# VH-VL binders against o60147: the designs that were tried, part 4

Target 1, 175 residues: o60147
Amino acid sequence: MLEKNKYLYIFRHIQTNQVLLSQGNVLKKTALFQLPYPLQKPVAPNGMRPAKLRKDHWVPLLKVEFPNESMFQSVFMQLLNYRKYRSVQPLTSDLLKLPIPVRRRKIMRQEVPNTIADLADILNKEKFPENSVRLQLSDKSDSEYADWPPSVQIDSEEIKLSRGFREKTTVDEAR

## First folded at step 6 (VH-VL; framework fv_dargistotug)

Design da3
Fold by ESMFold2-Fast, scan of step 6:
Formats: sequence, C-alpha cells, structure tokens
Structure da3 (fold): chain C 175 residues (1-175), chain A 119 residues (1-119), chain B 106 residues (1-106)
Amino acid sequence: as target 1 above (175 residues)
Amino acid sequence: QVQLVQSGSELKKPGASVKVSCKASGYTFTDYGMNWVRQAPGQGLEWMGWINTYTGEPTYAQGFTGRFVFSLDTSVSTAYLQISSLKAEDTAVYYCARTGYFPLSYDYWGQGTLVTVSS
Amino acid sequence: DIQLTQSPSFLSASVGDRVTITCRASQGISSYLAWYQQKPGKAPKLLIYAASTLQSGVPSRFSGSGSGTEFTLTISSLQPEDFATYYCQQYDEWPTFGGGTKVEIK
C-alpha cells in the first residue's frame, strides 16, 4: 500500500543481451512487445508463431529505487521513449553491409550499455536531490557505461542472480 | 493528426482471396506496432495478432494461423491483412489499430473494412 | 489464455443515470486493463488504460477502478452520446477482450 510503484526493475537476456523494463519484480509476457527483434525462430515457414517468454532466460541487470511514485513514472516513461527512438534510428553504413543475423546480434549486444547510458542521461537532466535515487546492479562494472549525477547512490552490494528480484517470504530465514 | 485509413468493403466468393490495407499518417510508422482486430456481425471484438513495424515480424493469435498473413510497406506507411481461401465464417469487419510499447492499449483505430463472403 | 467476463451483457438506462460495468479476469492482471467505447457502425474508441488512467479528450464523467481480477467502468451521469457498447481488454498476456456491455436507452 505504502511506497508502491517506486522501483524500476531492469532485466537482460542471458544470450542476446537485450533489455526489458518492468514495473514489477517478475517479467510478464507482454514485456516482449518492447523487443524490436524476436528471440525465437518462427516455427512455421511464414513466421506465424509468437515469441515465448522464457523467464529463466532473463536475469536482473539493475534495480532503481526512486523517492516517490511521480519520479518513478517520469523516468520510466522517458526510458521507454529513449528505447523506442533508438530502435528507429538510421543504421550506420557499416551495419547495413552486414548480413541481417550478424547485424541484429551486434545491435542487441549494445542494449545493456545503451540502457545504462540512457538512464544516466535522464537522471542528469532531471536534477533530483542528492543521493535520492538508489541503483543496485548485478555487475557493478556496468555502472562504468555512464557518468552519474549527484542524485544517484550506487549500492555497494550486487544483486545475487540466484534469487533474481524476488522479495523475502515469511518462510525465509535470517542467516 | 494521427489517422489510420483502411481500404473499402469487399464482397468475395468462398475460396477467393482478399487483401485489406491500412495506411497510417501523422506519426512515425515504425514507432508503433500495428494490430488487427476482427468483429463478426453482431459479435464482439477479437484480437487477431500484430506486426512489428520496425522488423516486419508478424505474430498471430491462435486460430489465425495458415490463411491469414500480416505484411507491411514501410515506404508508404501501410500495413496489410491478406486472407486466403475465404470461408463464410470470415465475414466480419476487420480493423487495424496501433499500439505503443507500454501501455499496450489501442489508442487509434482504422474505420474498419467489411469483408463479406457469400456465394 | 486470459478470459474476461463482462457484467451485465446489456443494460437500459436514462440520461443522468449512474452506470456501472464490471470486468472480471480469469487470473490476476494487475492494472493492465483498458476500456473502449464502440458506437454502431464505428470503430472502438479508447477511454481508459492502466485500469484507471483517462485517455486525453475523454470526458471526466468516465472513470475506471480495480486491480487484479475485478475492474469497474463508471459513467457518473449518462449523456445521450454515451449510449454504446463498452469493452474491456487486458494486456498482461496476449491481448483478449471482454464480451461487451450494450448500454441502451430506457
């Protein structure tokens, strides 16, 4: 009830490095509509099979905590817009010379650095209070893809992939 | 102004083929997905599937595989629905409707194309 | 496949009435629900998305509420132009529509 809708959960694909954004700690099938490229080959010759969400193929990239819901909504929508606009930008002549599968793999590999750079750009423009936005990464070296504003505090503890973004349950024991 | 303009009504015999067009204007065509929604006479709305306008990759709902083909021509900002081997059961109004990345709601619709299949 | 059930299938109402339409999902869909209005012979029009967010240009007499499996569309004071069929639609999985609710003149 309290503190609802102040977390942004970002996932990456273990093989393709494609990124999905989520308002919740569990990915939903409709998140696949964020992807410009399908993850699975069509079963039918004419591409008549939908992509399937394999939740075990997506791992945490980072978690962002905002001080309030309005800041969360603003940043989340801007990040979705950045990703949408990146997907329709003209391809470089070098990329256009590559076979389609190779071109797509190179573009997909850039989604992690691009998403992190886009997040930092948005946060630099918004000028939020010092240390008001908390980032927790699965791999802290990913923070090096961008220069962060004073509003950002990066957690020293990394996200443990064995648990994903799952919250503690009443059956969890303290170690 | 965002507009989706569809081709005119079609009267076809069973076994024929039909190709419905949906021309988009007022926005960047590849920024939004294009969906197809069917409505049989006196019935409700039925989602048929969508096409990713950036990649050209179609996704079909269960029940719309085989005879139904989604395609596009990005140079003229137009999406197409082709139905082959038409059956009487295909008689319906076919709508195109756009969707963003999130929310996945249909904010603009074409006016609809009535396809009547009768011998 | 997520099933959406609308109640009632039709209702008769008068101008000025408060109208309530419900949409029930076969499983939890959070707030990933939209509402549409369709007038005879015309394409549907988006009224509400994210269960409760009013689409730009839609009159404030329309409101949506609910989360999880039970959702409600309310028209606080029915106007002549509101006589139409209303549909809910979920986007938590592959899209599905409810069966529709026809609002007729009493």
Scores: ipSAE 0.006, ipTM 0.535, lowest interface PAE 11.2, mean pLDDT 81

Design da4
Fold by ESMFold2-Fast, scan of step 6:
Structure da4 (fold): chain C 175 residues (1-175), chain A 120 residues (1-120), chain B 106 residues (1-106)
Amino acid sequence: as target 1 above (175 residues)
Amino acid sequence: QVQLVQSGSELKKPGASVKVSCKASGYTFTDYGMNWVRQAPGQGLEWMGWINTYTGEPTYAQGFTGRFVFSLDTSVSTAYLQISSLKAEDTAVYYCARVSYYGLTWFDPWGQGTLVTVSS
Amino acid sequence: DIQLTQSPSFLSASVGDRVTITCRASQGISSYLAWYQQKPGKAPKLLIYAASTLQSGVPSRFSGSGSGTEFTLTISSLQPEDFATYYCQQYDEWPTFGGGTKVEIK
């Protein structure tokens, strides 16, 4: 039993507003599997290298504390499924009219409101006890993207990150 | 039932090419990435890389660039591994394996494996 | 890349024995570790993910523990069908596997 896997962290990319989900306050390189559009280019000139995560380009969007790992796992899995579902849906005709770079930017910009709305939808459909889920937001106005159920307590406390959040050995395409 | 079924064993001469298939069933193919893992006779497991089934973009581990190509045919829910210019040291069982959750890379299910033997 | 060292590489045991296998990572990987069982001529089978979570259908005699750099797989009462090779695998970075631990009948 790992009770410490009861926290969900959602991070936002400072330039693109793409989001990454994590079960801890440190982003893992495998989180890149969540992204349909890779953010980093290969750095090796004579071969393909695995994409590298620049942790300094991601800031916390929100943190959710669940009373136990079972509830965390259920919500985390559902949120990943919502995210995958959105990524494979046909694009609207309005989006298809846009040039590809503009279209991608518009889609990425919507990930923050979409993720918050998806989280609230999942929590509204689950039958969790009143005030059992603690939600912390970096910007409290982001709570307005959704209506929250009685199970959610919105907290004003600042989200604390690990002192080792940034990975010094990560090679970046730009400083 | 979720399963991965691979093509049958291959016996090839050095310098030949081989294409191994991995057919998925029981789930939406593009929802999960596909990994390739090699196991030489009597040796341990070695991750070769993966392919994003939605975008078709492959990523190769160091040591598996050049002669190794990952590809897809999404219309038949099949992933492929092609090895060109076969060498004796390529003799191994090649496995395909699905990631469990989107963004997490423990593997379930696994294909049954394809033995590729390079000799004579 | 992240190196995983399994110990022991081989052990002989009897039915009913408690078996413990250790996996050590070259750097911290939190709980991003899985355990697999591989029987001769067969594909690996997932036993445990997230260091301690049992895969559906896996017998309760299997358990995993640990975090950071030291992890253990325990079989509380070895059964005849448990004689196999066991591998740990990390997914904190691109995946790497431990060298394997072969559990043979005594």
Scores: ipSAE 0.006, ipTM 0.530, lowest interface PAE 10.8, mean pLDDT 80

Design da5
Fold by ESMFold2-Fast, scan of step 6:
Structure da5 (fold): chain C 175 residues (1-175), chain A 119 residues (1-119), chain B 106 residues (1-106)
Amino acid sequence: as target 1 above (175 residues)
Amino acid sequence: QVQLVQSGSELKKPGASVKVSCKASGYTFTDYGMNWVRQAPGQGLEWMGWINTYTGEPTYAQGFTGRFVFSLDTSVSTAYLQISSLKAEDTAVYYCARGPWYSLYFDYWGQGTLVTVSS
Amino acid sequence: DIQLTQSPSFLSASVGDRVTITCRASQGISSYLAWYQQKPGKAPKLLIYAASTLQSGVPSRFSGSGSGTEFTLTISSLQPEDFATYYCQQYDEWPTFGGGTKVEIK
C-alpha cells in the first residue's frame, strides 16, 4: 500500500538561472541533458565514469508534495512536455534583433518564471482535492508568477537535500 | 517536415576509414542534440553517443572512444560520424537520431547507413 | 550500466489481439523509459517516452505503463502494420536498449 515517490524537486543554477527537474531530492547527472546550453563539457567515459554534476552550483527552487505517486507522475510528465513545447516556439522579432549571446541570456533568465507558470497551469487543469498539494518555495515571492488553484497550499521552508550535496565553497568558483 | 537524411551505404576494407553524414531539415538544427545509434546485423540497438549541436561538444559511450569521431557543420545543418581503422566488427547500420535538449530519447531517426567491412 | 530485460523475446499474435510486452530494469529508473517500433529494413520509430507519454501521431491503441523497474507496452487491438520488433530504452543514465521483442503473425 505504501506509495514510493510523491515529491517533485526543481533546482535553479546560481549563475544562469536555468532550471532542472528532479523526482527526488537527489539531482542526477542525467538531469544535465535537460539543458539546451550545457554548463559542463561532457567527458568521454573510456574506462572512466561519466562527467559529474557540479551539485554546489544548483540550489532548490521549489519542492512539491503530491497526494500520491500517480498524481506526481502526471504533473511531472506534463511539466516536461510544457518545457519541450516552449523550446520549439518561434523566437520573437525582438529576440532575433539581439546578438546571440544576449538573446541566450534573456531566454535562460525566463526559465524560472516560465517553469513556475507552467506548474501552476498544470495544477489548475488537474482535479486535485482542496489543500492536497503542498508547494514549498525557497523564495515565497516566486509564487507571484502564477495564480494557484485551491488544491495548493503554499509554504516557505528550507528544502532539505540528500547526501552528496556539499555546502557551497567560500571561494568565488561558481561566479 | 522534420527529416534526417543520411549518406549512402559503404563497402570498405579493414583498416580503411569512413565518414557518414546526416543532414537535418525542417527544424532549427541547434535546438536539438544529435545522437548516433548502431545496429549490427541481426542484433539490437546500441547508443554510441551524442553531440551538442549548440556547442559542438561530443560525448562518446563506453567502447566508442578513439576510432569514432562526431562532428558538425552547423552552416548546412549536418552531423558527421567518422570511423577510422575499420574492423570487421564495425559492420552495422549506423543511425543518426534527434534528441530533445532535456533528455536522451530519440524522436526522429535517419534512414540508416549500412557500413560493411570485408576483404 | 543499467541493463534492460525484455520479455518475451518473441511472441506470435493475431490481428485484434491484445499484446503486452514487459521491460525490467536492473535498477530504478523512475519514468525515464521510451518504447520504439522497428520494421524490417527501417529505422526505429518512437512510440512512447517518459514511460507513458504517447508520441504525437502514434495510434491510441499503443499505451505504456510502469515506473521504477517494471514497465509495460500494451497494444490494445493488434493491426497488420503492428507486426514489428519493439525495443524499450532507458535514459536515466547512459542510454541502453532492451534486447527487443519480435511480434509475428500467428
Scores: ipSAE 0.005, ipTM 0.478, lowest interface PAE 13.5, mean pLDDT 80

Design da6
Fold by ESMFold2-Fast, scan of step 6:
Structure da6 (fold): chain C 175 residues (1-175), chain A 119 residues (1-119), chain B 106 residues (1-106)
Amino acid sequence: as target 1 above (175 residues)
Amino acid sequence: QVQLVQSGSELKKPGASVKVSCKASGYTFTDYGMNWVRQAPGQGLEWMGWINTYTGEPTYAQGFTGRFVFSLDTSVSTAYLQISSLKAEDTAVYYCARHGYLTSYFDYWGQGTLVTVSS
Amino acid sequence: DIQLTQSPSFLSASVGDRVTITCRASQGISSYLAWYQQKPGKAPKLLIYAASTLQSGVPSRFSGSGSGTEFTLTISSLQPEDFATYYCQQYDEWPTFGGGTKVEIK
């Protein structure tokens, strides 16, 4: 009995800490549209191209399992709204006095703590049943960016996947 | 206030070239991607592709490779669309639109530039 | 290439009417769908993104629903300024637009 769209897959960029949200365990090229900043700018002259979407540069941050698609859609949409809201807020004077490259790095690095805090805030506002939402993180210390409601069960097993959310036994998904 | 202001209408003969500009203001130009969307007279909207404003790397939709070139001048926060070897079927309003943060939707659009190709 | 089919292509309605426009995708696109309003001679304006999230500043009479392959845009009480063509757009793959629905007020 296949239930699609009840998992939220959250990826982190290995260098910039930028976050990509996905409804599937494999990033689509259109995920690049979520980023206001490029993954990589040209480094060298003589025709060196910046990296395009490199799936190997994005590692699992966390996986959220919802009991049904309706709850998944509600939380996913709210999370996108929170991130949209953050993008239109005025920057603090402390950030504005920084050079643009330094400012961008600080903003990008905050995407992980911000995404986790936003997710927790949404789940705290929703009155979901106890232990109905399962969280699995690649680094459990990232859960400390927020306080979680009773509806959330944090998996004791961390995500140890080497490339994206592909599990060792899901070889056909990697092709 | 976010604004995208495009260059004025163009009347060209078949075989000529045209360069349409899209000047951004009210935000950090390189923090948002820029898209080009075409609308032929009486027809719907057609996505042509986008350019990464930080790297300058363009991506073209199927059917818009070859004669179409996206470029930037980040010093003046302006994106450009160049069409070479113009054909009658290129007659359209060309829009620039930035893609929104965290999604592929277009939250701000230019006013459009009418390009008319006739002999 | 994901194809979006809008229906109806044209409708005429009175002020105060409830108007529903549908958008069907050729394959599942989850909730990666936006709706735009375009008035004659003007650029499109974003109304809704993520299938159901209303853009800031858009009147509450506009709402979106659906997921997967079937989506609807609803205007709960049509106003004179709502005369326009409405487009759906998917972003589950590179963007494609529906053919548009032209709404004229009686």
Scores: ipSAE 0.000, ipTM 0.498, lowest interface PAE 12.1, mean pLDDT 81

Design da7
Fold by ESMFold2-Fast, scan of step 6:
Structure da7 (fold): chain C 175 residues (1-175), chain A 119 residues (1-119), chain B 106 residues (1-106)
Amino acid sequence: as target 1 above (175 residues)
Amino acid sequence: QVQLVQSGSELKKPGASVKVSCKASGYTFTDYGMNWVRQAPGQGLEWMGWINTYTGEPTYAQGFTGRFVFSLDTSVSTAYLQISSLKAEDTAVYYCARGRYYELGFDYWGQGTLVTVSS
Amino acid sequence: DIQLTQSPSFLSASVGDRVTITCRASQGISSYLAWYQQKPGKAPKLLIYAASTLQSGVPSRFSGSGSGTEFTLTISSLQPEDFATYYCQQYDEWPTFGGGTKVEIK
């Protein structure tokens, strides 16, 4: 679908706060390969398939509508680069004091504020036309994690997902 | 500036114990975890585990439990690897390497300590 | 554990050659892959982290690419000092190394 190239959906995990990026309103199993801390192990020996995608465990964090595919691709690629950069930064002393499982949970919780801040930084640098980018947030208070440029219109409407997204039939049959 | 300096080579008999040291300098010791990596003669690299330098909590890879002990002396910025009940198959070069607790590859390594176990 | 398969295990090359080494993971590791160079009798040296980011001081002839399960290390124009064994290593979960690729003079 053409519209998938103009929309960026960002989902968060209800328990861990981990973030997934998607080009459409349907979350694919392959998106789980974005996670630095896997929720469960892949079933396939070559890691080609994630072990489980529980759509009921993921909720939309935000949706961004771009005026064209070129702007979408620019922002999407930059956001991926920001995430890669963050993954190689040293941990703070506060995090090092924590047991590994607690530390991983705390790092995962920061993905939401970090992703929102990164998105805003990219949009501020790109100098898009005024009111050309539409941002919808599931929780409007999450907009406070960043200062937004005049190119962004913040929408308070509920993010509408495809009908199939909320069905639990996509749970993997294998462990 | 950043350096990891390990203790010298050891020649031991089966059943003996050995303690290898790794002294860090040029950075804050507790900001990075310390990893241990083994390399048997003519073989590849094998991660043994790591120790959290702030808490002192060790984590051992599968196959490196029981006889292997990671410890610290934070007052002298030194990490230790102790191997008890040495076996011939423990003959290897043992490396310490600092890491960002699973955020990054190991950016600085000790020079290695050769432990030879022979009768 | 995540298994890493390197290929080839051994290659002969000449100065000026383009060398490519492949590393395949048994499961998706995103970009949490590093490459190391080890010269005989020496400790490994970090070349690349996050699959494609050069460590400070590493010559630009070294490059990394890939994501997920397939990764490559490329040396665009092999120099005499590049004859060494190369290892990939994942750090997405508990670290594991590939079996190594020995690059020696033809």
Scores: ipSAE 0.000, ipTM 0.467, lowest interface PAE 15.4, mean pLDDT 79

Design da8
Fold by ESMFold2-Fast, scan of step 6:
Structure da8 (fold): chain C 175 residues (1-175), chain A 119 residues (1-119), chain B 106 residues (1-106)
Amino acid sequence: as target 1 above (175 residues)
Amino acid sequence: QVQLVQSGSELKKPGASVKVSCKASGYTFTDYGMNWVRQAPGQGLEWMGWINTYTGEPTYAQGFTGRFVFSLDTSVSTAYLQISSLKAEDTAVYYCARSTFYHGYFDYWGQGTLVTVSS
Amino acid sequence: DIQLTQSPSFLSASVGDRVTITCRASQGISSYLAWYQQKPGKAPKLLIYAASTLQSGVPSRFSGSGSGTEFTLTISSLQPEDFATYYCQQYDEWPTFGGGTKVEIK
């Protein structure tokens, strides 16, 4: 009966293409912990003003349904490890030629294809039962960033943004 | 197995600084966030903030900016809490506690470090 | 910040009693609630997360229930080692703790 413990929701930023991972269908302020690059500069002269999460700037990328919580946790931890690995790899010569702000924009833009490829790699490495993992995308063409194992069943229907009532506001205030 | 070991108790004078350490073992240090939780005498638990062990970026709860600094030494899997310009009101047991990057509950805790600030 | 109110703040009980502790959130937190046990002079120990999921190694006499704004921790048959202070904690936003409930022997 604990439905929420077996879903992985992946969101993309509409402007930067940065990716956030979530266990719920709505993003929380704690998701900002995942970002290596801040979305905006500090606004206070003392540099201590907390950032706020603009939930309306994030759209679903894909949703993964696992058979159980242990599979969810394993895959989620491995995705975090892949993100760490990518951040410490030597930059390509093409990226090293760019000014830091331009370099960051290009790196951020690659997070969607990289996350999808990493997810597929993890699922290919794990030997889950056939058709045990359900994948639903907002744009089916994003599935082309990877080759998927037999354990994955891709839903024919794309994700649509919810228009229903939400328990929390879509925009959080700084606190 | 997973263990968080904190430095020993400290007795400090007002205006001094203290640096508490929290050494992690039994897991990959950068796979989990490190949180700091304060418990003043006779009071409950108060979350002070966390540090992203992957990026090194600290986040402080309201009321813990300025005099409080979270830092890391990834080479020895250790997190640090530094408190500057100590006041009597800082007297408390300080805990480090592990969380995942997506869930803010704490599955493993350090044993606590008592910091006493008195003349 | 999300406020958590624990009730009661203190209770006296006997070995074998059924003990129930309540935690109320100032806004909906779905099931993002954990329970901790703290014995005098020791660090807190995680008992339950996701409102009702028992942490490995925790005795089955402990159970959690609730969702949204009202949560309960139940000890079905209190044992001598269960005399402690219990805290709820939400993680739907930045973490906050309830004020604690001290369970003492009669």
Scores: ipSAE 0.006, ipTM 0.523, lowest interface PAE 12.0, mean pLDDT 81

Design da9
Fold by ESMFold2-Fast, scan of step 6:
Structure da9 (fold): chain C 175 residues (1-175), chain A 119 residues (1-119), chain B 106 residues (1-106)
Amino acid sequence: as target 1 above (175 residues)
Amino acid sequence: QVQLVQSGSELKKPGASVKVSCKASGYTFTDYGMNWVRQAPGQGLEWMGWINTYTGEPTYAQGFTGRFVFSLDTSVSTAYLQISSLKAEDTAVYYCARAGYWTPSFDYWGQGTLVTVSS
Amino acid sequence: DIQLTQSPSFLSASVGDRVTITCRASQGISSYLAWYQQKPGKAPKLLIYAASTLQSGVPSRFSGSGSGTEFTLTISSLQPEDFATYYCQQYDEWPTFGGGTKVEIK
């Protein structure tokens, strides 16, 4: 049940494509503070309340296994800094012409390619041993958002969304 | 320039209610969660909970359920903390603080509102 | 809840001194730790987040280190304006604060 700090688990929202980073294979509630843009619309006048953010609305994007916890921390911190840097950059003239909701949707859709590109950039700067970093994606085509260094080994099998990041157990196989 | 400006100090009797306001400016109000933090006289900081400024959904820490209510008026970029059935132990400075985008550290704080409950 | 223990609770120091404050977590919190400075009668100010990342505008004499369960805040050369109470705060789970360390002039 205890999670290891040598794995980086990256989730995406099924509707918005916003990205959450996690050191564990299940999202903690506090991970939601990473989101710059809300996932849900406000309460309707007819008394409908917005549902709480549900963990089942976040699906695996990719899983990274690092050689050790020290390398995980280094890469994770750099990735958070890249994301923060992007959030404070001036918006392009084209984006500024769009209404705020449309602008936010376009920015949110870019979180997946941006996160993957940032991860690859960080790993290209690090000189890890060949095949020492293991990458497993839910959709292998997402690996095409970047060029990967020789240190990265991409798993041939994709992550099964129905199980999230949890390893298949005997109980899960029986069901 | 990001600013959080809170309402003035309050002196209340036990059993009364109080409503503290926190007006935000210099950023898009709905892009950041608003947190409430309490500090009793001579004591440390205690996180009370937060409210999602887009959805209006509040989350309360243990010990702050029932008598405490977080609410919003997004048209004026203001968050509210209401405390009902005031007790002497509610005497404290109440702070609003916004959560940062990439980590839930509190990068901007209101100046604090002193609520004194005494007979 | 994750408990944070700060030591010392009180520290007496002189201008120019190197000051180190420790924060220990009851369980592993990776690098999800922030440090705040609070002067009497004022709201806290964020100094450091992600254990070691300096907030914009904070003087370089402040630094943070650590991961997992043990963290430190260091002031390399204490200035008169640094006399304050310092708090650590974790955000691996719902936020909790340490008990604070008061740094007083000798």
Scores: ipSAE 0.005, ipTM 0.502, lowest interface PAE 12.0, mean pLDDT 81

